# Ledger of designs, part 38: miniprotein binders against Probable L-asparaginase (ansA)

Target 1, 322 residues: Probable L-asparaginase (ansA), of Deinococcus radiodurans (q9rrx9)
Amino acid sequence: MPASLPRLALIHTGGTIASRPSPDGRGLTPQTPPALPGLEGVQVSEHQPFNLPSPHVTPAHMQQLAHLIEQLAGGHDAVVVTHGTDTLEETAFFLHLCLPAGLPVVLTGSMRHAEEVSWDGPGNLLDAAQVALCPQTAGRGPLVVFGGDIFDARTVTKVHTSAVDAFGGYPGPIGRIDRTAAGPQVHYFARPEPRPTFRPVTLERRVEILYAYAGWQGEGYAGALERADGLVIAALGTGNLPPELLPLIAATDKPVVLATRTHAGPILPVYGYAGGGATLVEAGAIPASFLNAHKARLLLLVLLNLGASREDIRRVFTQGVF
Below, E stands for the ipSAE of ESMFold2; O stands for the ipSAE of OpenDDE; V2 stands for 0.75 times the mean of E and O plus 0.25 times the DockQ between their complexes.

## First folded at step 20 (miniprotein)

Design Q4 (from J3 with E56Q L57M; at its last look DockQ between E and O 0.89; V2 from the best seeds 0.81)
Fold by ESMFold2, look of step 20:
Structure Q4 (fold): chain B 322 residues (1-322), chain A 80 residues (1-80)
Amino acid sequence: as target 1 above (322 residues)
Amino acid sequence: SDETLRRLIWEAFFLIYEALELLDKGDPQTAIKMLQEALDTAQDAISEAEELGNPQMIEYAEWLVDMAQELLEEARQRLE
């Protein structure tokens, strides 16, 4: 039997980190995955289940990726996934929900491509690999590493369209990786949080998102609810809606989850005016806890595909069992 | 029935969650009791899913069994 070198699975999915000018002249497209900069003493296997710009990634692709990671787990100590940045946080959260926490899984990408000055691909990729192989990473579930920051999959989000330091979220990173003359140094600010996991076989259920705005009278609500098995609303502030939404939600038997269109913070259902969060929850709406709308959508999608009742769904969201 | 299967699945799931909280609080003895109940409930869910011919829910109930067994090992090691 061979010496027990660390075994890293490197999974490429596309994005700017893999992109070059398109052959048809229409801009950048994913083409060739990046090389991992020198990482001595590590056995690396490379995989490419798909090669997509992240706006083309779907929950079905995320499930395909989860299955590949499960297949690789028995032969590897850690996994790194390269991914386009527009939906990276959704893939990270899906994997957080659906994979056991024991195997380190680190997602990263880049804001610049290889032809740009100071492109960030090699640094992010090496950081991700070194975080994934750090012993203290085990048990934390999937993480996002970007610009030296280590992010929790539940809270990480892209907060800038073009800055190289594009990822943030509230409350912010849970750790850092820095390079020293003695090598990489990884420091975590939070303990691992154990959680149960989900394992949907199919993803055929449908969840739609509606976005609240001043003067919204419920346009699109009935149509979205007709098409969907559940709905997420990106609500105002702490979970408030214009008054016209209250009777619509009260008449709805399918799950309706309230997230916020606000950058950060939990749903706090404390307002009693028509459409205030307290009235919406009394009418049956489910607060999304700290999840933003697109992560709440993924959680609701998974729960619906596992046959959760409306009350089970409420319990998962409100007790933070994710 | 489908309702019985749903109840067993989510009962087992929430028992596992409560056991995780007990382990985090440093009460592995109570966590073991909860996990044994979760394991029994998930095994009943497997039987119900088999009678209904629901392969997706058989697979998830087996996943819950595996989770409960892994956590039982963790909890027992904390008492040793």
Scores: ipSAE 0.717, ipTM 0.906, lowest interface PAE 1.3, mean pLDDT 91
Fold by OpenDDE base, look of step 20:
Structure Q4 (fold): chain B 322 residues (1-322), chain A 80 residues (1-80)
Amino acid sequence: as target 1 above (322 residues)
Amino acid sequence: SDETLRRLIWEAFFLIYEALELLDKGDPQTAIKMLQEALDTAQDAISEAEELGNPQMIEYAEWLVDMAQELLEEARQRLE
């Protein structure tokens, strides 16, 4: 029987990789998605559920994308998603939460547009496709591929606003792809941790993020708490806040998750001064482990929409059940 | 009750997680026991969600059942 050609679903969502100067002269806007560079012997289907700059992507769009990927799973061996870079790590993380790990899903984009001298889109797109179709990629969950580096959706973050190597994070990439005359070479340096997945039907619950800074006295906290079903605070260092926040956190039954505004590292509730992480956790705050604020927000959003109790939420975050 | 449903859902969820960890550690036999319990619990959650008329939680409970079943098959294959 002729060996069936690998089947790749290419899903375009917009972003810089699809962007060109606008005819109206207002700047770059998503337009025609890029073509996949020469993959011989692969059957490609193309999809475009939406065409958005990534700042316009919402959790509802992420859910729509997840559903589309699920629909395509039975007829495809791998999925590549092109996405704008600004919120790519959030979309990747949402897909990580909601999709089974079996189907290869690789997100990519570009930091240059098609009319620039060194457009990085075609290279990233080819890398993403080759990674997705690599047998060793199966079971690793959603991945981000950029500049030949392969990133875990849990740990990847955009670390530069303009550089072509804009993605990184701690601990860094979990793999690498390089193209040679003999073909693509994919190497992985780590394996994924086991995790169950979530399946929220609705995303009606509201989670807001507050950002801590020197001299913050809780401005915006009361309003956020009134509107939202849960809060994430991008706290100082290992999860510390100004002393004014301690009584505010103690007074609410809504889940308040402590993340960090620091680039890397976990929440560690070890400080015992007023507003120190230990006092905040004692007051009922939930440490976000190693998740940054925007990823913690997505996890909390998913958990709340699944009816998780405060204790369930605490357990998920503290045990790293994601 | 809503509380019963929530308890069943999250019990099943955490049982699946624990089973996944056991599978990763190379203990498929213990994982199978936990996955069977997770499956039973998730099925109870479906029943409870149906009684409550909560289609969203029915769908998630069904998702947990499917996950537990797939992992059971994987775990059994590792014993062969």
Scores: ipSAE 0.846, ipTM 0.945, lowest interface PAE 0.6, mean pLDDT 95
ESMFold2 (binder alone), look of step 20: mean pLDDT 87; pTM 0.836

Design Q5b (from J3 with E21R L64M; at its last look DockQ between E and O 0.77; V2 from the best seeds 0.80)
Fold by OpenDDE base, look of step 20:
Structure Q5b (fold): chain B 322 residues (1-322), chain A 80 residues (1-80)
Amino acid sequence: as target 1 above (322 residues)
Amino acid sequence: SDETLRRLIWEAFFLIYEALRLLDKGDPQTAIKMLQEALDTAQDAISEAEELGNPELIEYAEWMVDMAQELLEEARQRLE
């Protein structure tokens, strides 16, 4: 029997990669998704669950996408998702939390639109497809491919607003794809840590993010705490805050996760002054480890919707069970 | 009780996590024991969730059963 062709599901969600000037002159908007550059010997199915600029993507959309991928898993060998770059790392991280690692899932997008001189969409899309179909990609969980770099969903972040190499993070890419005359070459430098996955049915719980700055006295904290089921604070440095936040954090039974506004590095609760990380953790705050605020928010959201206790949440974050 | 259900869910979750770590370290025998315990715990969670009428946690408990079973199969294959 002729060996069955590899089966790739291409899922379009919108973003710059699908964007063109609007007929009404209001600027760039997602329109027709890009075509996958021809891959010989691959069967491609195309899907479009929604067509959104990535700032309009919500956790509910991420969940819808996760369910679609699960539905497609039995009939496909790999999945590529095109997405807007602004929240791509959040969608990728959500999929990382909720999807089993077996099926290759690669997210990509573009920093240029189709009418620009150097549209990066086709190159990224081809790279993503070739990475997804590479045998060495299996079991690595959701990945982000951009500019030939392969990122894990856990660590990737958008690091530039306009550059074509807009994705990075600490410690950086876990692999690289390069196209040669002999074909695509995929090389991996690391493997993701093993982890269980989550499966929230609903995402009704509310998690808000507060951003720390010099002279912050807790503005917006009371309102956020009233509305939300949990909070994430993008704190200073290793998880430090102005002294005014210490009594506020001590007074609540709701989970408060300390992340950092600093680009890279973990929360380290070592400082003992009022508002220092050690005092905040003693007061009940949960260190986010290496997760940035928006990824910590997604994890907390998932955990709350699965009935995790404050102690379970603390254990997940502190042991890095994600 | 809701508390019992939540406890069972997260006990199963962390057992699966520890088993995954053991598998990664090349100890499938110990992983199998933990996965069996996780499976039993997750099944208890399903029963409790059904009794309480909590469909959300039923689905997650079923997910954990599936995950534990898949990992058990993988672990057993590594011993062969």
Scores: ipSAE 0.850, ipTM 0.948, lowest interface PAE 0.6, mean pLDDT 95
Fold by ESMFold2, look of step 20:
Structure Q5b (fold): chain B 322 residues (1-322), chain A 80 residues (1-80)
Amino acid sequence: as target 1 above (322 residues)
Amino acid sequence: SDETLRRLIWEAFFLIYEALRLLDKGDPQTAIKMLQEALDTAQDAISEAEELGNPELIEYAEWMVDMAQELLEEARQRLE
């Protein structure tokens, strides 16, 4: 039987890709999304659950987006989400945690707006759509496509404030889309991996992030602990802290997850001096594996809302069950 | 108890995840054992959550039952 036309859901959430300079020069205003040449024979539906600059996006918005994507799954072959770049990686990771595998979901945005020469919005959007519809994308969970690179939601991060090539992460992209005379070509360097699905109903638990620095004596720790159900610390290097943090962590009854303030790399709790990562883990801290602090916060938030014990939280983080 | 409910939920969660890994590694026979246990564990979690009146974890447990059943069908098909 003849194949039906592919069905793509295009979900707009805001950001520079959906903005233009206002006529009065006071900043960016919403605009009509760019035309999508190269999607001939694709049935595109458009949706806009919210229209926010990415600094205004919250986990509740991410959950709203996840619900919409699940509603669309029965009627579509793929989903593309446009999103502002400052929190795009957090939304991507939240969707990775909370959406079942199967339906391709690709997030993208732009670093330039519609009136700039060489506006990257149309290219990123077309790339995202073509990656999302590519058969090899099936089963991979949510991806970020930016500048022709295809990124895993668990590791992708914005690494530059203003460059067009703003996204990276360790170990780097997992694939690429390139344009040839024969059309777009998608290549992946890794096969799809099995992943769990987390399905919180509410996101009312609180997780706060503390940032370590030279000479930190634990300022703000007690207050954050009082307000929160769990903490993430962006620690030094491979997961080390100043010595004053060791007794504070040892006395803490709530989950404390160690991520790193370092741009990339896993927590490796190998140092035995007071506040060294080995001593912190012995005192009960949970290494974040390779997740950065804000992704570790999202995972901890989801786990707390699903009633995970401290031991189960440690298993998820340390065994990479995400 | 609430402790029992949370334990059942997370036991089922880890069983399902390990079954996914076993299917990916080409061991559907072991995956079926894990999924059968996950299904039983998730059904026990539903009963416990209904007794406690915890609607959030009922929903997750029900989702895990559906997931385990779907994966069981897939795993059995791989055994030919």
Scores: ipSAE 0.767, ipTM 0.922, lowest interface PAE 1.0, mean pLDDT 89
ESMFold2 (binder alone), look of step 20: mean pLDDT 86; pTM 0.820

Design Q6 (at its last look DockQ between E and O 0.51; V2 from the best seeds 0.00; counts 0 for: pTM E .790 < .8)
Fold by OpenDDE base, look of step 20:
Structure Q6 (fold): chain B 322 residues (1-322), chain A 105 residues (1-105)
Amino acid sequence: as target 1 above (322 residues)
Amino acid sequence: SPELERALQKLDEALRKIEQARKTGDPELLRRLIWEAFFLIYEALELLDKGDPQTAIKMLQEALDIAQDAISLAEELGNPELIEYAEWLVDMAQELLEEARQRLE
């Protein structure tokens, strides 16, 4: 029997990759999604659950996307998701938390729109599809493909606002795709770490992020704590805060996750001055390990909606169970 | 192994909590069971990665039992929100059990 053609689900969500100048002159808006270029011998199904600029994407949309991917899983060998770049890493990370690692899921987008001289959309889309269909991609969980680099959803972050190579993070890409005359070549430099997945039914719990800065005295903390079920703080350096935050963190029973505003590196609760990471953790703050604030928020959101206790949350973050 | 002893202790605790939850109708006990199963699965994953499938199988079996009991309890308590995740844990534990068994053949 002729080997059945690989089956790819292409899910469009909007973003710059679908954006063009608006007829009303207000600027770029998501419109018609891009076509998948140059992929032969693959059966492609196309889906568009929503068409949003990525700043409009919410955790509810991410959950909707996760459910769609699950529905498509039985009939497809791989999934590619086109997404706006601004929150792509958050969507990718949510999918990383909530989807089993078996089905290849690759997210991509573009930093240029279709009417620009150097539109990066088609190249990224083709790369994403070829990565997704590569046998070595199976079991790695959701990935981000951009500029030929393959990123783990756990570690990827948008590192530049305008460059075509806008994605990076620590430690960097886990793989590379290059197109040659002989065809696409995919290489991986790392293996995925074992991880469980999460299955929240609802996302009703609220998590807010606060951003630390020099001279911050806890402005906005009380209001956030009142409204939210949990907090993430993008702290200074290895997880340090001004001294005014120490008593505030000590006084709450709500989970407060300590992340960093620094681009790379873990939370290290080693400093013992008032507001130092060691004092904050002693006061009950939960170190976010290597997760940035917005990824830590998503994890905390998922955990809270699963009814995790503060101790469960602490254990998940500190043991790297994500 | 110390890991097995811990797992057995957790199972005993889980069974007690299940019975208590049935008596009291406390959804918090149900949540604790789910998370106990979750962490057993996680520990089993680590053991599999370290090349100890035998211990992992035992932990996964316990996790599976706890998760199945959690489903039953959730149904009894009328807590549909936790059923789906408990079912997910069952599926995950079963998949990992199969993988672990294959590593022993």
Scores: ipSAE 0.565, ipTM 0.816, lowest interface PAE 1.1, mean pLDDT 91
Fold by ESMFold2, look of step 20:
Structure Q6 (fold): chain B 322 residues (1-322), chain A 105 residues (1-105)
Amino acid sequence: as target 1 above (322 residues)
Amino acid sequence: SPELERALQKLDEALRKIEQARKTGDPELLRRLIWEAFFLIYEALELLDKGDPQTAIKMLQEALDIAQDAISLAEELGNPELIEYAEWLVDMAQELLEEARQRLE
């Protein structure tokens, strides 16, 4: 017996893919969502919970988006989200944390707008839809599709400000889509894994990020600690800090998570000098595993809003429970 | 199995903590129990990844039972925040239990 046609929810949120030169001549602004190129035998519904440049997107918008996706799950086989590229990876990671893995969710955007020669919007959007509808995509959680590459939400990051090939991350894509005369061909290089979901009701807790640099004396630490329920530090290398940070971290009773300012790689707390990662972890700092600072911030935010203790937070980060 | 025996021991510990929380009215003990149940769910996910869905289903059912007891206690304490946390665990355990049973099929 034939089943009903596949049902795709297309959710627009803004970004360059929706942008045109503004009427006032001051640059690009989100205006009109992109059109999905036609898909044979697919029923498409369209939704626009907000229409923002991605620097205006907040965790509250990400939660609004997660709620919409959950509402749509009963009536759809897959979801595609268009999103501006500056914070796309943060929205993808938030959805990874907060949505169950069963419903395919694929995020994409563009580096060029519709009035540019060879704009990349239609290709990225069609690729995202085809990946989202591919049976092999089920169970992988939210993914980012860009330039034919398929990325895991935990590791994907924007690595170039203006190149069309702007997305990467280490270790890199987990799959690829190519179009052939016989249709799209999707290949994955990794198997899906079961994972927990985190569903905070509110996001009222505060997490701030501090950035380490040569000669940093802890400027801004006390103020950030006062304002926030937890801190993330983008630390040096494998999780090292100038020596002045060690007593500051030792004295704090709030979670302090160490991510790296380095392009990629995990926190490895192996150095024993004052401010070395081993000394910081002994003093209570929490290594962020492989998450960069802004993704570590989102995970910490979610855990704090679920009542996690400092030790619970440490277990989630260090055992990769996400 | 050693994994199941460890899970049963964690259940016994959780029941003692629930009883302590009821006697003292201490919401922090309940918050602790909720997160212990979360980590039991994580242990079950590791078993699913290793291809042992039958043991994972037993552990997920135990985590669900603990979370449901936590809802009842949070309601007795009148603590809406703890009710929300316990409901989060119930929803997650039910979803993962369905996934684990589909994998066994």
Scores: ipSAE 0.686, ipTM 0.869, lowest interface PAE 1.3, mean pLDDT 89
ESMFold2 (binder alone), look of step 20: mean pLDDT 74; pTM 0.692

Design Q7 (at its last look DockQ between E and O 0.82; V2 from the best seeds 0.00; counts 0 for: SAP 71.904 > 70)
Fold by ESMFold2, look of step 20:
Structure Q7 (fold): chain B 322 residues (1-322), chain A 101 residues (1-101)
Amino acid sequence: as target 1 above (322 residues)
Amino acid sequence: SEELQRLDEALRKIEQARKEGNPEALRRLIWEAFFLIYEALELLDKGDPQTAIKMLQEALDLAQAAISIAEELGNPELIEYAEWLVDMAQELLEEARQRLE
């Protein structure tokens, strides 16, 4: 008789969910992966390509993770990734850009460690596994599950430094998992929206981020532009900059992408004063759509490594082909 | 005959890119194939698999031509990406054709 048990790959990468107070007393360090709470009737394989606090994760680590997931795809029905929360949203977005469709992939972490009262690791991990195995998850690309909310990798972001419900984003979660006496129930509020994916061989191009502020006159711009193949600016409001930036942006052929330092919302290049978003776009700047600065950086990095022209890059960002 | 017009347009784009045979022509084929796949995915979502099939066939032809140009130029990164686009277009073609049957 044929075997029918689902096969789940559990990939650990570190973070608070794997952390305990260090033996030397200097604080929390990643040590041992969390245990998956009882998930009966599922065959689980465990993997640990790296064990890092998420501030140490790089795009090269994200690519390594993508390759591991591809290797596991033929033998598994779903993948769960545990990851530290500071850069979890960047890894999720990179995987969204660079994994083939089909295999469910869910990322999660925790805000509390195993020695804390009411630690959130086991619940998040079990929720992630059950979402990953849910039939309705197919075709949605990588997801983030946290605190019972299901988030799209393109929009999810950490919105609080310490609260257990630390994840949000604009427009918000795309689904929910709730537990009942009859078991978990998964509900989605949006249909799958598949996009073509990317396959960079290396990630050696450079993209730097600059942060706009009141009174900024372009300090750091020239040096960043010289070092980088493209820039992202976390601009003011809907994509506005001080007037000194307008001639600087007009003078370069390198892509300059406008994201916002604002908590939420799209780039809307409608202001016509010097440095207003309309003038910046006319000068060649690329609006980042709904992507925040660090996700825009990842997309630009991938596109540059694949030889996209400035106009192709603009088209990907403005038409939302990600 | 929209199918014949799309096939003729694909062959014309391929012929022009092969004549140029430079890195810009290679990138043009790659990114046009990418955007055709995107447009086909939108058409599949809207319930028009017939038009999506025609766009996916064009994307497949452009990506296949890109492989040969990338090989002549010695660009292993774009060989791999063009092959990725070929695989994506082929998988989506099969799915789209199943929706018609």
Scores: ipSAE 0.795, ipTM 0.914, lowest interface PAE 1.1, mean pLDDT 91
Fold by OpenDDE base, look of step 20:
Structure Q7 (fold): chain B 322 residues (1-322), chain A 101 residues (1-101)
Amino acid sequence: as target 1 above (322 residues)
Amino acid sequence: SEELQRLDEALRKIEQARKEGNPEALRRLIWEAFFLIYEALELLDKGDPQTAIKMLQEALDLAQAAISIAEELGNPELIEYAEWLVDMAQELLEEARQRLE
């Protein structure tokens, strides 16, 4: 039997890649999604569950997207998702938590809109599709593809507000795609770590993020703690806070996860002064490992909705069970 | 045998959870199954499918019991997740067995 054509699901969600100047002159808004550049020998289905600027994307939208991908999985060999860049790393990470690694899922977007000189959308979209359909991509997803770089959903972050190469993070890309006259070349520099997945049904639990700064005395903490089921703090350095936060963290039974506002690196609870990471962990704070605050929030949100205990949450974060 | 010990332990945990018959007991089973799956994944990655199979079988038993308890409690959220864990454990069991052939 003739080998069946590879089947790609293309899911559009909005973002800059679909954006054009609005008729009202207020600026760029998501409109018509981009067409996939000519990919020969591939059957493409297109889907658009929503059309949002990525700042409007919520965990509920991420869950909707996850469910759609699951529905499409039986009839497709790979999935590409176009997304706005501002929260793309969050969506990618959520999908990473909730989807099995077997089906290739590649997220991409653009930093330029279709009417700009050197629109990066078509190139990124083609790269994403070719990566997704590459046999070596199986078992590695979800991934982010941008500027020819292939990123792990766990580690990718938007590192620049306006540059075409806006995505990065530590340790950086895990692979690269380059197009040649002979076709696409995909290289991977890392292997995926084994991980279980999560399957929250609802995302009703509330997790808020607080941001640490010099001279912070815990402003906003009490209100956040009252409203939320859990907290993430973007802490200083390796997870240090001003001394005023120590008694506040010690006084709650709600999970408080320590992330870092620093661009890269893990939480290391080694400092023993008041508010130092060691004292905070002793007081019950949970180190976020290498996850940034917004990814840690998503993980905590998922865990809380699955009835994880404080100890379960601690174990997941500290052992990197994601 | 280590296998029998694990089975006995799983059965004990299941029996205890059934006796308690509350959300906390359900949670314990689910998360114990989850972490067993994780440990099994690590063992598979390290090239120890035999030990992984034992853990996955235990996880499967716990997760199946969790489905039953969740149904009794009327907790659809945890039913779905327990079902997910069953599917994951079964898939990994098949993979682990194939590695032994």
Scores: ipSAE 0.842, ipTM 0.932, lowest interface PAE 0.6, mean pLDDT 95
ESMFold2 (binder alone), look of step 20: mean pLDDT 80; pTM 0.768

